# Designs tried in a protein design chat: VH-VL binders against q9umr5. Part 55

Target 1, 268 residues: q9umr5
Amino acid sequence: SYKPVIVVHGLFDSSYSFRHLLEYINETHPGTVVTVLDLFDGRESLRPLWEQVQGFREAVVPIMAKAPQGVHLICYSQGGLVCRALLSVMDDHNVDSFISLSSPQMGQYGDTDYLKWLFPTSMRSNLYRICYSPWGQEFSICNYWHDPHHDDLYLNASSFLALINGERDHPNATVWRKNFLRVGHLVLIGGPDDGVITPWQSSFFGFYDANETVLEMEEQLVYLRDSFGLKTLLARGAIVRCPMAGISHTAWHSNRTLYETCIEPWLS

## First folded at step 1 (VH-VL)

Design r13 (framework fv_nofazinlimab)
Fold by ESMFold2-Fast, scan of step 1:
Structure r13 (fold): chain C 268 residues (1-268), chain A 122 residues (1-122), chain B 112 residues (1-112)
Amino acid sequence: as target 1 above (268 residues)
Amino acid sequence: QVQLVQSGAEVKKPGSSVKVSCKASGGTFSDYAISWVRQAPGQGLEYLGYIIPSFDTANYNEKFKGRVTITADKSTSTAYMELSSLRSEDTAVYYCARPKYWGSYRSAFDIWGQGTMVTVSS
Amino acid sequence: DVVMTQSPLSLPVTLGQPASISCRSSQSLLYSDGYTYLYWFQQRPGQSPRRLIYEVSNRDSGVPDRFSGSGSGTDFTLKISRVEAEDVGVYYCMQGTQWPYTFGQGTKLEIK
């Protein structure tokens, strides 16, 4: 009946955070097989994103193999970046709906308690010194740190986001684009009251310019160049934008109205 | 330019612990991972773990978890490897190592200390 | 854990002749980022290991051009085009693709 759903959590998170989401899915689509992946939980979520991609890939392969009709992905926060990379590196994925739940798709540039715990003496203006160092890239949060005042360093030092966004050359760029374009729907969810994802428009592929003015997806070079397929997906009618005000970062997976409006329609 | 200098040889009894130091000179200390590798006499190399001083975070090979602790003192540019519950099979030369250049984090360590012989005998 | 297997374990060579060492991994070393984290180290008698090659084929600064690395996936080779007396020692391959990092058992190169 319903396609199985695979859930990928975020930074300092675990499968338990999705208890409410599982209840909503069971109510609206009874019988759906939902697998919340218990990998890279808690502090292990700080491991390099490419390491997480490798581990999640191994976990999703048998699930996808058992579901010839396809699967859906619901990927929260940092988990949305893991799912972006999974769709690019897998030659044979059968993902219908990729639901990105408040994920920093163009990167992060904001002071948060997560960063203060890991780097207590750092401010957002100074994090580029650590994140764009050789060993800063060993931490997931630095893999998508995007300082708009040091974009040259981001482009040269980012070991993950700049590569997956096609902002820097990579030998696999053409095949990664081809694989990503196999997705049925890219459902982007986020909002101004998130409080963690900065700028919040990063969840919709918008981001700061050098003056910290937000430019939306259609003004980004990655879109204009169609580096990994966003322009093609939009032309195909495959991108869904679902912004919602009034939702904080930790509430995206536990708000019934959000679920009914932005997630439920894409779980057939 | 960058050098790693380790503490001197140690002779320990079974069941005791040993703490080996690795002092870095030249270049920056805090932003580079410092790895620990050992080699039993006449045997191959075995990876123990690493620490990144800037982040005060260490990671250990599961084989040694619970017995090995790697720490760093940024004020003295010194990393430490402590191994507890010593057994005769822990007799080995212990090396510290780090990468030479900024921007090459994906490359394994290319600067090595001189090694510290730890002998565990009854 | 990824098992690294080297062959041969003992390699007697005549000065000036070529030498070749193979390294096979139990799993592909191609990381999800598209790079292959395979390294070669040389250890001369009584000395610390020295890195010769990083990421399969890149030679470290100061390493003579007679050393070269090649391979992909699970099969890798270190070649010395013309062996010199100073090349005696043990050679190790290492993988950095999967934690924990692991080494091959070593190949002892000797002059005959």
Scores: ipSAE 0.016, ipTM 0.585, lowest interface PAE 8.2, mean pLDDT 88

Design r14 (framework fv_nofazinlimab)
Fold by ESMFold2-Fast, scan of step 1:
Structure r14 (fold): chain C 268 residues (1-268), chain A 122 residues (1-122), chain B 112 residues (1-112)
Amino acid sequence: as target 1 above (268 residues)
Amino acid sequence: QVQLVQSGAEVKKPGSSVKVSCKASGGTFSDYAISWVRQAPGQGLEYLGYIIPSFDTANYNEKFKGRVTITADKSTSTAYMELSSLRSEDTAVYYCARFGKYSSRPGYFDYWGQGTMVTVSS
Amino acid sequence: DVVMTQSPLSLPVTLGQPASISCRSSQSLLYSDGYTYLYWFQQRPGQSPRRLIYEVSNRDSGVPDRFSGSGSGTDFTLKISRVEAEDVGVYYCMQGTQWPYTFGQGTKLEIK
């Protein structure tokens, strides 16, 4: 039988968005128990990410407990960051495949329609003023806002992403790394036509330097220092990179070719 | 220019609910969060929560979570604070205040409403 | 929660003389962005609170220069260089560094 699958949605999203994904899984892996978590839906997805992590943790514990053979996570967009933290804070998780669908793993820095809708008077160049304040850190989007021109503020003010990436010290860092390293496979999915995640290489742990030149994962300090285990996972052969062109941000969970190429092989 | 105008005084029975309004002008509603703060007679200030009208997102002080609900109606530029299961200790002046500008480092509570007296008595 | 403690709670002052109000926080208000989210408010009898000072030492527009704020870490002071009759009221400090936001208990300034 197939391991259960847990799905975590993204910003301004809900379980409703995953109907096609569930159909694909049922076609290729009939009998798989798929749970799409109905927590922090719609506007509630703006709640601080640590609050979301706690809520999702409470929901996944009984699912993992019932599946001693292990579970798979499919985590979309912002949900991929929630899953990153879940794997670090849970000392008893039994996740085999963590499938990250176009998630800003190194952060977000872009003027998108979502940002203009949320902050009509804001530009990416000035959002650091609000995001790196205590008030701004009460919003999920600010928890992973990573302004490459104010990296010192990001490192000091990020209450979430800088901590889970090991970019700033935390008392639990060693335990979080140990827990994260229990994952069987880290499957990273993303692409240049996403249109929301900026830079799109953030889905693969790449990110802008101070000149807005993208440096890939292997050039990042978090990788080189193995801060939370990326270098160790890559050495084990546990990191899968699956870039695909032609897919917009809201289509990652509803594209059959993407599913067959990047997701299906990892749903044992 | 910038004004926050609140609804009139309310007298409520224990166990009932009250809903106070705060109408914003001068561009406040699109760019700022709106906070709610209360003050019992002769006492200090106590923070209840806020709403960000543009996102329809609210956050509450844990002390009031489960009893307070803050909402916004963008069509009328009006924020609402509803407090349920009223007790005599909820007797207070309830203030709305402008809080945080979305595009810059926030200044907390730079403009306040006139206050709404809510009296809980039998 | 961050506890904000003001002293004195009652401050009788002679007109034209200086006044000083202390505010102490249970933990540092310096945030990781390098700013200190400490605010001072004035509430005149029967009126809504009015913000006087933001981020420790910055005066709001329209606030007379006789008002000044200072401090760092856990210790903050609001000074009035020469008290006027219109200054009668209660003064509150507030922290915005940690959720939930908290106020001091207030200092009642009265003319003696």
Scores: ipSAE 0.028, ipTM 0.577, lowest interface PAE 6.2, mean pLDDT 89

Design r15 (framework fv_nofazinlimab)
Fold by ESMFold2-Fast, scan of step 1:
Structure r15 (fold): chain C 268 residues (1-268), chain A 122 residues (1-122), chain B 112 residues (1-112)
Amino acid sequence: as target 1 above (268 residues)
Amino acid sequence: QVQLVQSGAEVKKPGSSVKVSCKASGGTFSDYAISWVRQAPGQGLEYLGYIIPSFDTANYNEKFKGRVTITADKSTSTAYMELSSLRSEDTAVYYCARDRYKGWSLPYFDYWGQGTMVTVSS
Amino acid sequence: DVVMTQSPLSLPVTLGQPASISCRSSQSLLYSDGYTYLYWFQQRPGQSPRRLIYEVSNRDSGVPDRFSGSGSGTDFTLKISRVEAEDVGVYYCMQGTQWPYTFGQGTKLEIK
């Protein structure tokens, strides 16, 4: 039998968004137990990411406990960051494939309709003033806001991403790295036509330097220092990169070709 | 060097309101929250609420919601706590303290004001 | 609300002897970010509270080494290795993990 699959949604999202993904899995891996977690749906997806990690952790523990052969995670957009933290804070996770669907793993630096709804007068260049405040860090979107022109503020103020990426010291860093390294495969998916994740290479641990030139994963300090295990995973052959053009942000979980190319091979 | 300086003692009649000030110096007022805590004579500490001055956002302990209002004036680096519909049971020393939210690497309540005695008597 | 329970509430101690104060929370104070938001405050007669310990075991600047904090989850302890006359006062534990912030009842340390 197939390992169970746990799905974690993104910003302003719910389980209904994954109906096509579930159809694809049922067609190629009939009998797979798929659990789409209906926690922090809609507006609740704006709650601080550490709060979401607590809630999702409570939900995944019994699923993992029932599956001694392991589980797979499929984590979409913001949900990919929740899953990053779960893999680090759980001393006993048994995740085989962690499939990250267009998640801003190094952060976000781009204007979106979601930011205009929350912060109507904000520009990409000014959002650091809101996001790097204590109030701003109470919103999930600000927990992974990464302004490349104010990297000092990001490093000091980010309550979530800078810590989970090992960009700022944390007393649990060694344990978090050990836990994360237990993952079987880190499958990174994203592409240039996403239109929301900025830069799109953030889904592959690439990000802007101070001149807004994208540096890929292997040029990042977090990789070079092996802060949470990326260099070790890559050396082990455990990182899979699956970029695909022509896919918009809301289509990653509903494109059959994407599923067959990037997701299906990693579901056992 | 951070210092929180509060306004002087007040004597109020039942049913009136009191407004206590807390002026911050020596640190970035807008980077922190200011919390308010009270202590009735011979009793323990009781938390009232906080304000984040940079966003003029306040939150209150449900026990005091509807009677307490916490505000800030960023131009003078001063936070205010106003308590309405005063009762004799509100007689207490009111303290302000510098605070932060979860996720920061900075501790809570690292600096306290000297306290303001509010006496409610007829 | 998270209930914070201190024991003892009255702690008579001989000068130079150790003292220990217990604090228990009704729920775990470990937050998902890996920090435990448990604090210890000292209030000397006629003074404002002063933070001694933050995040379970970290001494604040200027706090003597004879003060130490320990614990995890729901059980926490403040220890004074050698009580001195200036230690007289009331000690409070506080949790900042769950809103609203709550304090223990206080432990009055007295010289006997």
Scores: ipSAE 0.013, ipTM 0.544, lowest interface PAE 8.0, mean pLDDT 88

Design r16 (framework fv_nofazinlimab)
Fold by ESMFold2-Fast, scan of step 1:
Structure r16 (fold): chain C 268 residues (1-268), chain A 122 residues (1-122), chain B 112 residues (1-112)
Amino acid sequence: as target 1 above (268 residues)
Amino acid sequence: QVQLVQSGAEVKKPGSSVKVSCKASGGTFSDYAISWVRQAPGQGLEYLGYIIPSFDTANYNEKFKGRVTITADKSTSTAYMELSSLRSEDTAVYYCARQRLYGSKGYYMDVWGQGTMVTVSS
Amino acid sequence: DVVMTQSPLSLPVTLGQPASISCRSSQSLLYSDGYTYLYWFQQRPGQSPRRLIYEVSNRDSGVPDRFSGSGSGTDFTLKISRVEAEDVGVYYCMQGTQWPYTFGQGTKLEIK
């Protein structure tokens, strides 16, 4: 039988968004138990990411306990960061494939129509004033805001991303790294036509330097220091990169070709 | 310039609920959060919670969680604070105040409403 | 919760003389972003609170320069260089560094 699949949604999203993904899984892997977690839906997805991690942790524990052969995670957008933290804080997770579906793994820094809708008079250049304040860190989007022009503020103020990436020291860093390294496969998916995740290479652990030039994963200090295990995973052959052009942010979970190419091979 | 205008005084019986309004004029309602603070007669200030209308999300001081609900109507630029299961100790002036989402002029409570007296008596 | 303690609670002052109010926090108010979220409010009798000072030492528009704020970490001071009749009221410090936001108990300034 196939390992169960747990799905974690993104910002302003809900379980309903994954109906096509569930169809695809049923067609290619009939009998797979798929649980789409119905927590932190809609505006509740703005709650601090550490609060979301706690809630999702409580939901996944009984699912993992019932599946001694292991489980797969499919984590979309912001949900990919929740799953990153879950894999680090859980001493006993049994995740085989962690499929990160267009998630800002190194953070977000970009003006999008969506961000302009939420903060009409704000620009990406001035969001650091909101996000790196105590008040701003109460919002999930600010937990992974990564302004490359104020990297010192990001490193000091980020209550979430800088810690799980090992960019700032934490007492639990060694245990978090050990736990994360238990994952069987890290499957990274994203593409240049996403339109929301900025830079899109953030989905592959690439990010802007101070001049807004994208540096890929292997040039990141996080990778070079092996802060949470990326270099070790790559050496094991456990990192899969699956970029695809022509897919907008809201279409990653509903594109059949994307599913067949990037997701299906990692469901067992 | 932003101005906040609150609803009139209320007299309520114990166990009932009260809903106070705060109407914003001037500026863009969605560009800021609305905080709620109360002051019992002759006492100091106590923070209840806030709402960010652009996200329709509210946060509450744990002391009032379960009894207070803060909402906003963007079409009328009005925020509301509803307090249920009223007790005599809830007698206070309730204030709304603007909390900036961004900018260089400080974040917390630069513009205040005139206050709404809520009296809870049997 | 961060506890904010003001002293004195009652401050009688002669017109034209200086006045000073102290505010102490139970924890440092310096946040990771490098800012200190300490605020001072004035409440005149029968009126809503009015913000005087934001982020320790910055005066709001329309606040006379005789008002000044100073301090760092856990110890903060509001000073009025020359008290005027219109300054009668209660003064509150507030912290915005840690949720929930908390106020000092207030200092009542009266003319002798």
Scores: ipSAE 0.016, ipTM 0.532, lowest interface PAE 6.9, mean pLDDT 89

Design r17 (framework fv_nofazinlimab)
Fold by ESMFold2-Fast, scan of step 1:
Structure r17 (fold): chain C 268 residues (1-268), chain A 122 residues (1-122), chain B 112 residues (1-112)
Amino acid sequence: as target 1 above (268 residues)
Amino acid sequence: QVQLVQSGAEVKKPGSSVKVSCKASGGTFSDYAISWVRQAPGQGLEYLGYIIPSFDTANYNEKFKGRVTITADKSTSTAYMELSSLRSEDTAVYYCARGSPRYFKWSYFDYWGQGTMVTVSS
Amino acid sequence: DVVMTQSPLSLPVTLGQPASISCRSSQSLLYSDGYTYLYWFQQRPGQSPRRLIYEVSNRDSGVPDRFSGSGSGTDFTLKISRVEAEDVGVYYCMQGTQWPYTFGQGTKLEIK
C-alpha cells in the first residue's frame, strides 16, 4: 500500500484549497490516506512561523507513529517553510518525499496583494523597516521577508528563515542538519508565472544578490557551506527540481499536468 | 512611556459576570499581545489567556474555556477580560500584562497593569 | 499541563548572604525554535509582578546584576548573590513553552 500523505497549506489558506489535489491522488494512488491539516487557517496563517511549526508538529507526530514505513509531505507556499522547520526540529521524523509547492525557500522580496493588504503604504524597498522590527517578526510573512539590499538586517532580525537556512548560527544547527538529512527526497516545484513568489527561483533555493541578479542554489553560501544539507542531498541524488511555466500561485494544487509531472512520481 | 491602566475593583454575586478593562498607552496596544493573569488572595499566579489585537485573535486556558472572553478595541487601545458564571473561587486580583511569551518572547512581558480586585460574595 | 515545582517555598535569608531558588518542570521547556521559554518574576508586597529574567538567563533592563538565572531542560535556578532588604517578596518561575502557560507555586523570600 501507499505511504500516508500529510498536506500543509499556505498564507490565508485552508484545507478546502486541496480538494483537486486529493482527487488526483485518489485517482492515481487509490487507498492513500491523505490528511490535510486544519491548523492556522485564514488569518491564523499570519501567526509566527515557529508557533505554526509547534502546532503542526503536535498534529504530525501521531500520523508518523502510525506509519512505520514512512510518510510523504506536500507543503504549499508558506507551508513549505513550516515543513522545512519540522524536518529539522523532529529527531524522529520518517518523511520519505518532501514535496515543496512554490515555497519561498530563500525568502520573499516582492510587492504582492497580500503585503498591500497588511501594509498598504509600504513598498518592497521600505518594508524592511517593518519586517525587521520585533513587531514585524510576529507576522509569518515577515519571518521570510528577505531584502537583498539589507542582508545584514535580515541576518540579525530574521527569527525564522535565517536560522533554518543556517544563514545565522544557532546552537541546534548540527542536530537540525542531521534531522533534515533523513528525508528521502526533496522535491522542489515552482515557475516563472507564479506571480506571487519573488523571485520565483526562491522555490529552488535561488535568490537575489545585492544587485537583484538571481543566483541559483549552487552559488548560494548556504549550499556551498552545506549549512543544512543541500549539497549532501544533491550529491546523494535526493533533490528533484520540477519547474513549470504557465501556473499561477493559486493553481499549483489544482493543475493536473503539474500533479502528473511533478508530484505523482514521488507518492510511493 | 508604556503604561497599562486597569479598571477599578468589582464586587459581584455568584452566577454573575465581570468585565475588566486594560487601557494601553505609549504605542503598546497595536504592537503587542495583551495577557491576563489572576492571583487569589495569598495564592500564586494563574494564566487565563491572551489577545493579539493585530490578528483579532484570542487564546484561553482550557480551565476557563467557555467562561472567559478576551476582546480588544483598537480605537480606544483597550483590552477586556470578561469572566462569566462567577464562583467564590474566582475571587482574585486580575492583571493584564504586555505580551505573550511565545509571540513577543525576548522583547516583552515586562509591563503589568496595577491589578483589579474582583470579589465574588453573596 | 506542565507542572512547575519551586523549592524552597519559604526562604529566610540573612541580609548580605546569597539566596538560591530552584524551579523544576514536569517536561522539557526547549521549544521547537531552539529557545527555552523560562521566566522569573518578583512580586514585592502590595505590588504587581515584575519580570526579572526572560529566556532562562537574560536580565531585564534595570534588574541588578546580583540576580542571575541558569539552567536547561527541566532544571532551572534563580540566584541572588547578596540579598538586600528590597528583595523581600515572592518569586515565581513561569514556562511559556507549552500551552497553557503555568507558574511555580512561588518562593517567599524573607529577611532573618
Scores: ipSAE 0.006, ipTM 0.550, lowest interface PAE 9.0, mean pLDDT 88

Design r2 (framework fv_nofazinlimab)
Fold by OpenDDE, second read of step 2:
Structure r2 (fold): chain C 268 residues (1-268), chain A 123 residues (1-123), chain B 112 residues (1-112)
Amino acid sequence: as target 1 above (268 residues)
Amino acid sequence: QVQLVQSGAEVKKPGSSVKVSCKASGGTFSDYAISWVRQAPGQGLEYLGYIIPSFDTANYNEKFKGRVTITADKSTSTAYMELSSLRSEDTAVYYCARSKWSGYYRPYGMDVWGQGTMVTVSS
Amino acid sequence: DVVMTQSPLSLPVTLGQPASISCRSSQSLLYSDGYTYLYWFQQRPGQSPRRLIYEVSNRDSGVPDRFSGSGSGTDFTLKISRVEAEDVGVYYCMQGTQWPYTFGQGTKLEIK
């Protein structure tokens, strides 16, 4: 039998978005128990990410307990960060494949139309004024806002991304690294035509430097310092990078070719 | 059972404005988008626009050139459609309808409809 | 705007016989998210429209199984396996893929 699959949705999303993914899994891996978690749907996805992590943790623990052979995680967009944090805080998780589906793993720094209602007067260059405030950090989007021009503010004010990255010292860094390294495979999926994740390389732990030049994962301090285990995972062959062009952000969970190429191989 | 109840029939002069209300009952208001569609007598259906009350965002059919304004009051679970600079060709039954919506502010069809509001524009 | 073209516009049917309505779009209704947002609505005389089918082939709750939707891309069909008296009315297809959303002209189903 196939290992159970747990799906975590993205910003403003719900389980309904994954109807094609469910179909694909059922067709290619019949009998697979797939659970799309309907937590923090829609507007509720704006809740602080740590709150979401706690909620999702409560939901996945029973599923993991019933699957002694392990489970797979498919985590889409913002959900990918939630899942990474889950794997960091859970010392007893049994995740075989962690599939990060177009997730801003190294943060977000881009103008997107979908944020205008929340920040109508904010531009990309000025969002740090809001996001790196106490009230700004009450919104999930700000929890992974990564302004390359205000690194000090990011490091000091980010209550989520900076912590799970081990970029800011905290008492749980060593334990979180240990927990995260329990994962069998880290599957990173994304692409240049995403249109939302900015830069798109963030899905592969690439990100802007101070000059907005995109550096790859191996050039990031978090990798060089192995602050949460990326270097270790890469060294043992546990990181899979699956880039694909021609896929918009809203299509990553519905594209058949993407599924067959980047997702299906890791659901065994 | 979810219901959308619209305001009563209106008779208006050309150049005036009309505001139709749509009150939702029997379900959640904030989880759905409200769309407005009209139907001239003996004619087909025309999409005017929609609002997602939870985000206070609306989208309009450009055909109406800014004459349509859609608003929502979450406290009363009521959506409104205002049409200004009324013309005789605006005579129609106006419907509100409820739908789910995607994470990027796209309504999914209209699964619940109001009873319609007849708006007559005549000199 | 996407133009939706229905055929026929008038559909006289004998009770108990099947009916078929065609809907064609001026462009593909496949959205970037992989779904096709084609809907069918029924409007009985003197009533508000009622959604029958969503996303090409899915029946809404309470819709009899004699109704079925099919198609892809730009060509879609609504079928009624056995027409009943209560099926009298106007049927509309609608695309929800590209804004502004647009309807077909409507097909008037009548009993012979």
Scores: ipSAE 0.286, ipTM 0.740, lowest interface PAE 2.0, mean pLDDT 93
Fold by ESMFold2-Fast, scan of step 1:
Structure r2 (fold): chain C 268 residues (1-268), chain A 123 residues (1-123), chain B 112 residues (1-112)
Amino acid sequence: as target 1 above (268 residues)
Amino acid sequence: QVQLVQSGAEVKKPGSSVKVSCKASGGTFSDYAISWVRQAPGQGLEYLGYIIPSFDTANYNEKFKGRVTITADKSTSTAYMELSSLRSEDTAVYYCARSKWSGYYRPYGMDVWGQGTMVTVSS
Amino acid sequence: DVVMTQSPLSLPVTLGQPASISCRSSQSLLYSDGYTYLYWFQQRPGQSPRRLIYEVSNRDSGVPDRFSGSGSGTDFTLKISRVEAEDVGVYYCMQGTQWPYTFGQGTKLEIK
């Protein structure tokens, strides 16, 4: 009687990372069909997010079609952005709970080991030069790079995040909003000790202003304009915020206390 | 406003290399990507690759990977396409074209073209 | 690679009459971002190609309104409502949705 769960991984990740999550679900909701999508694993996670959306869409369609009662999504890190786009581009999704595990929903602006591996000579202050080019937009991490000091470039050059957040106009914006609003619950999870997602409040639709002061979701233009439905969802009581301290970026899917507190209640 | 001017015709022997230049005037060179396209006599158009001068980054059609190198000199607003290990089937007019930076994922397809450079490969 | 197929390859037209060129792609050109990266180019004899249409239906600045583009998915059309002598040349469609970018074979428009 439990709805199936679809898991979407993050940057440089694979289905193996979710072994503990699957154990927790089996313990608390025995009989749940959990599908961890093994598309765009490892280095393939660097492919453009719109390309990943195409592939993940093809994989989730038959799962959703076979579950008339609905499905749940658990989407980790950049996988949360893939799921954001899936919910907007799919006219027929039947997602009940969308559980976003420490995903940079308003973007990323921070130095990390992942950036040093991919762009060894770059700093967060100059990465905009690479990311806001057509070539840079061929890399998933640049699709959600959001430099608060070059917001004009972000708005004009971002091929993914600015579009799905309604920060730049798009012909499908009205349909994308309508589709996204069909979600039952938007469960946002993140915390100050993540160490990768910068600012960590990006997981809750907060982000830096030009002075690197974090403005929360309710102060964002995308919320105030209700560009893709956040204000409507919040008014409906459909947004759940579950911050937790003491959890590093690679531990969100393997912490039992987090699972019991933030995930388990939403897996009907 | 932006104009692209290419170097003159070349005649090369099989196995040699050719380097064609494309100089931009008017507008800002770093605001766009430079694409390279070729056309064999009496044939259609074939896309070789592009460069983004502001980042000195290039991408190549796999068919030419290992033989084509595209570079740019921002100080002279000039892009270059070098093709090595020349064969008779490389005889073609080579065009450079600009694609302006845009808010879309892909650059707009080549809105300004150079006049073309004939490269003839013969023994 | 995405294969672009044009028809007809040769298009004789009487001055003042309409002309239509078809372009078919082996795969849908609709990208997941909602945009369709289909372009039309004109090449007059002895000249470089000139872009006429970008993203299916948008005319470039300076392109006469007698030129129009339409289509979706895998089927696209370039129409000239009233052919003029200066329209003689080869017309190419191109896709920018999937790397590497590819062109159709070209359609030669001639006055009969």
Scores: ipSAE 0.115, ipTM 0.628, lowest interface PAE 5.0, mean pLDDT 89

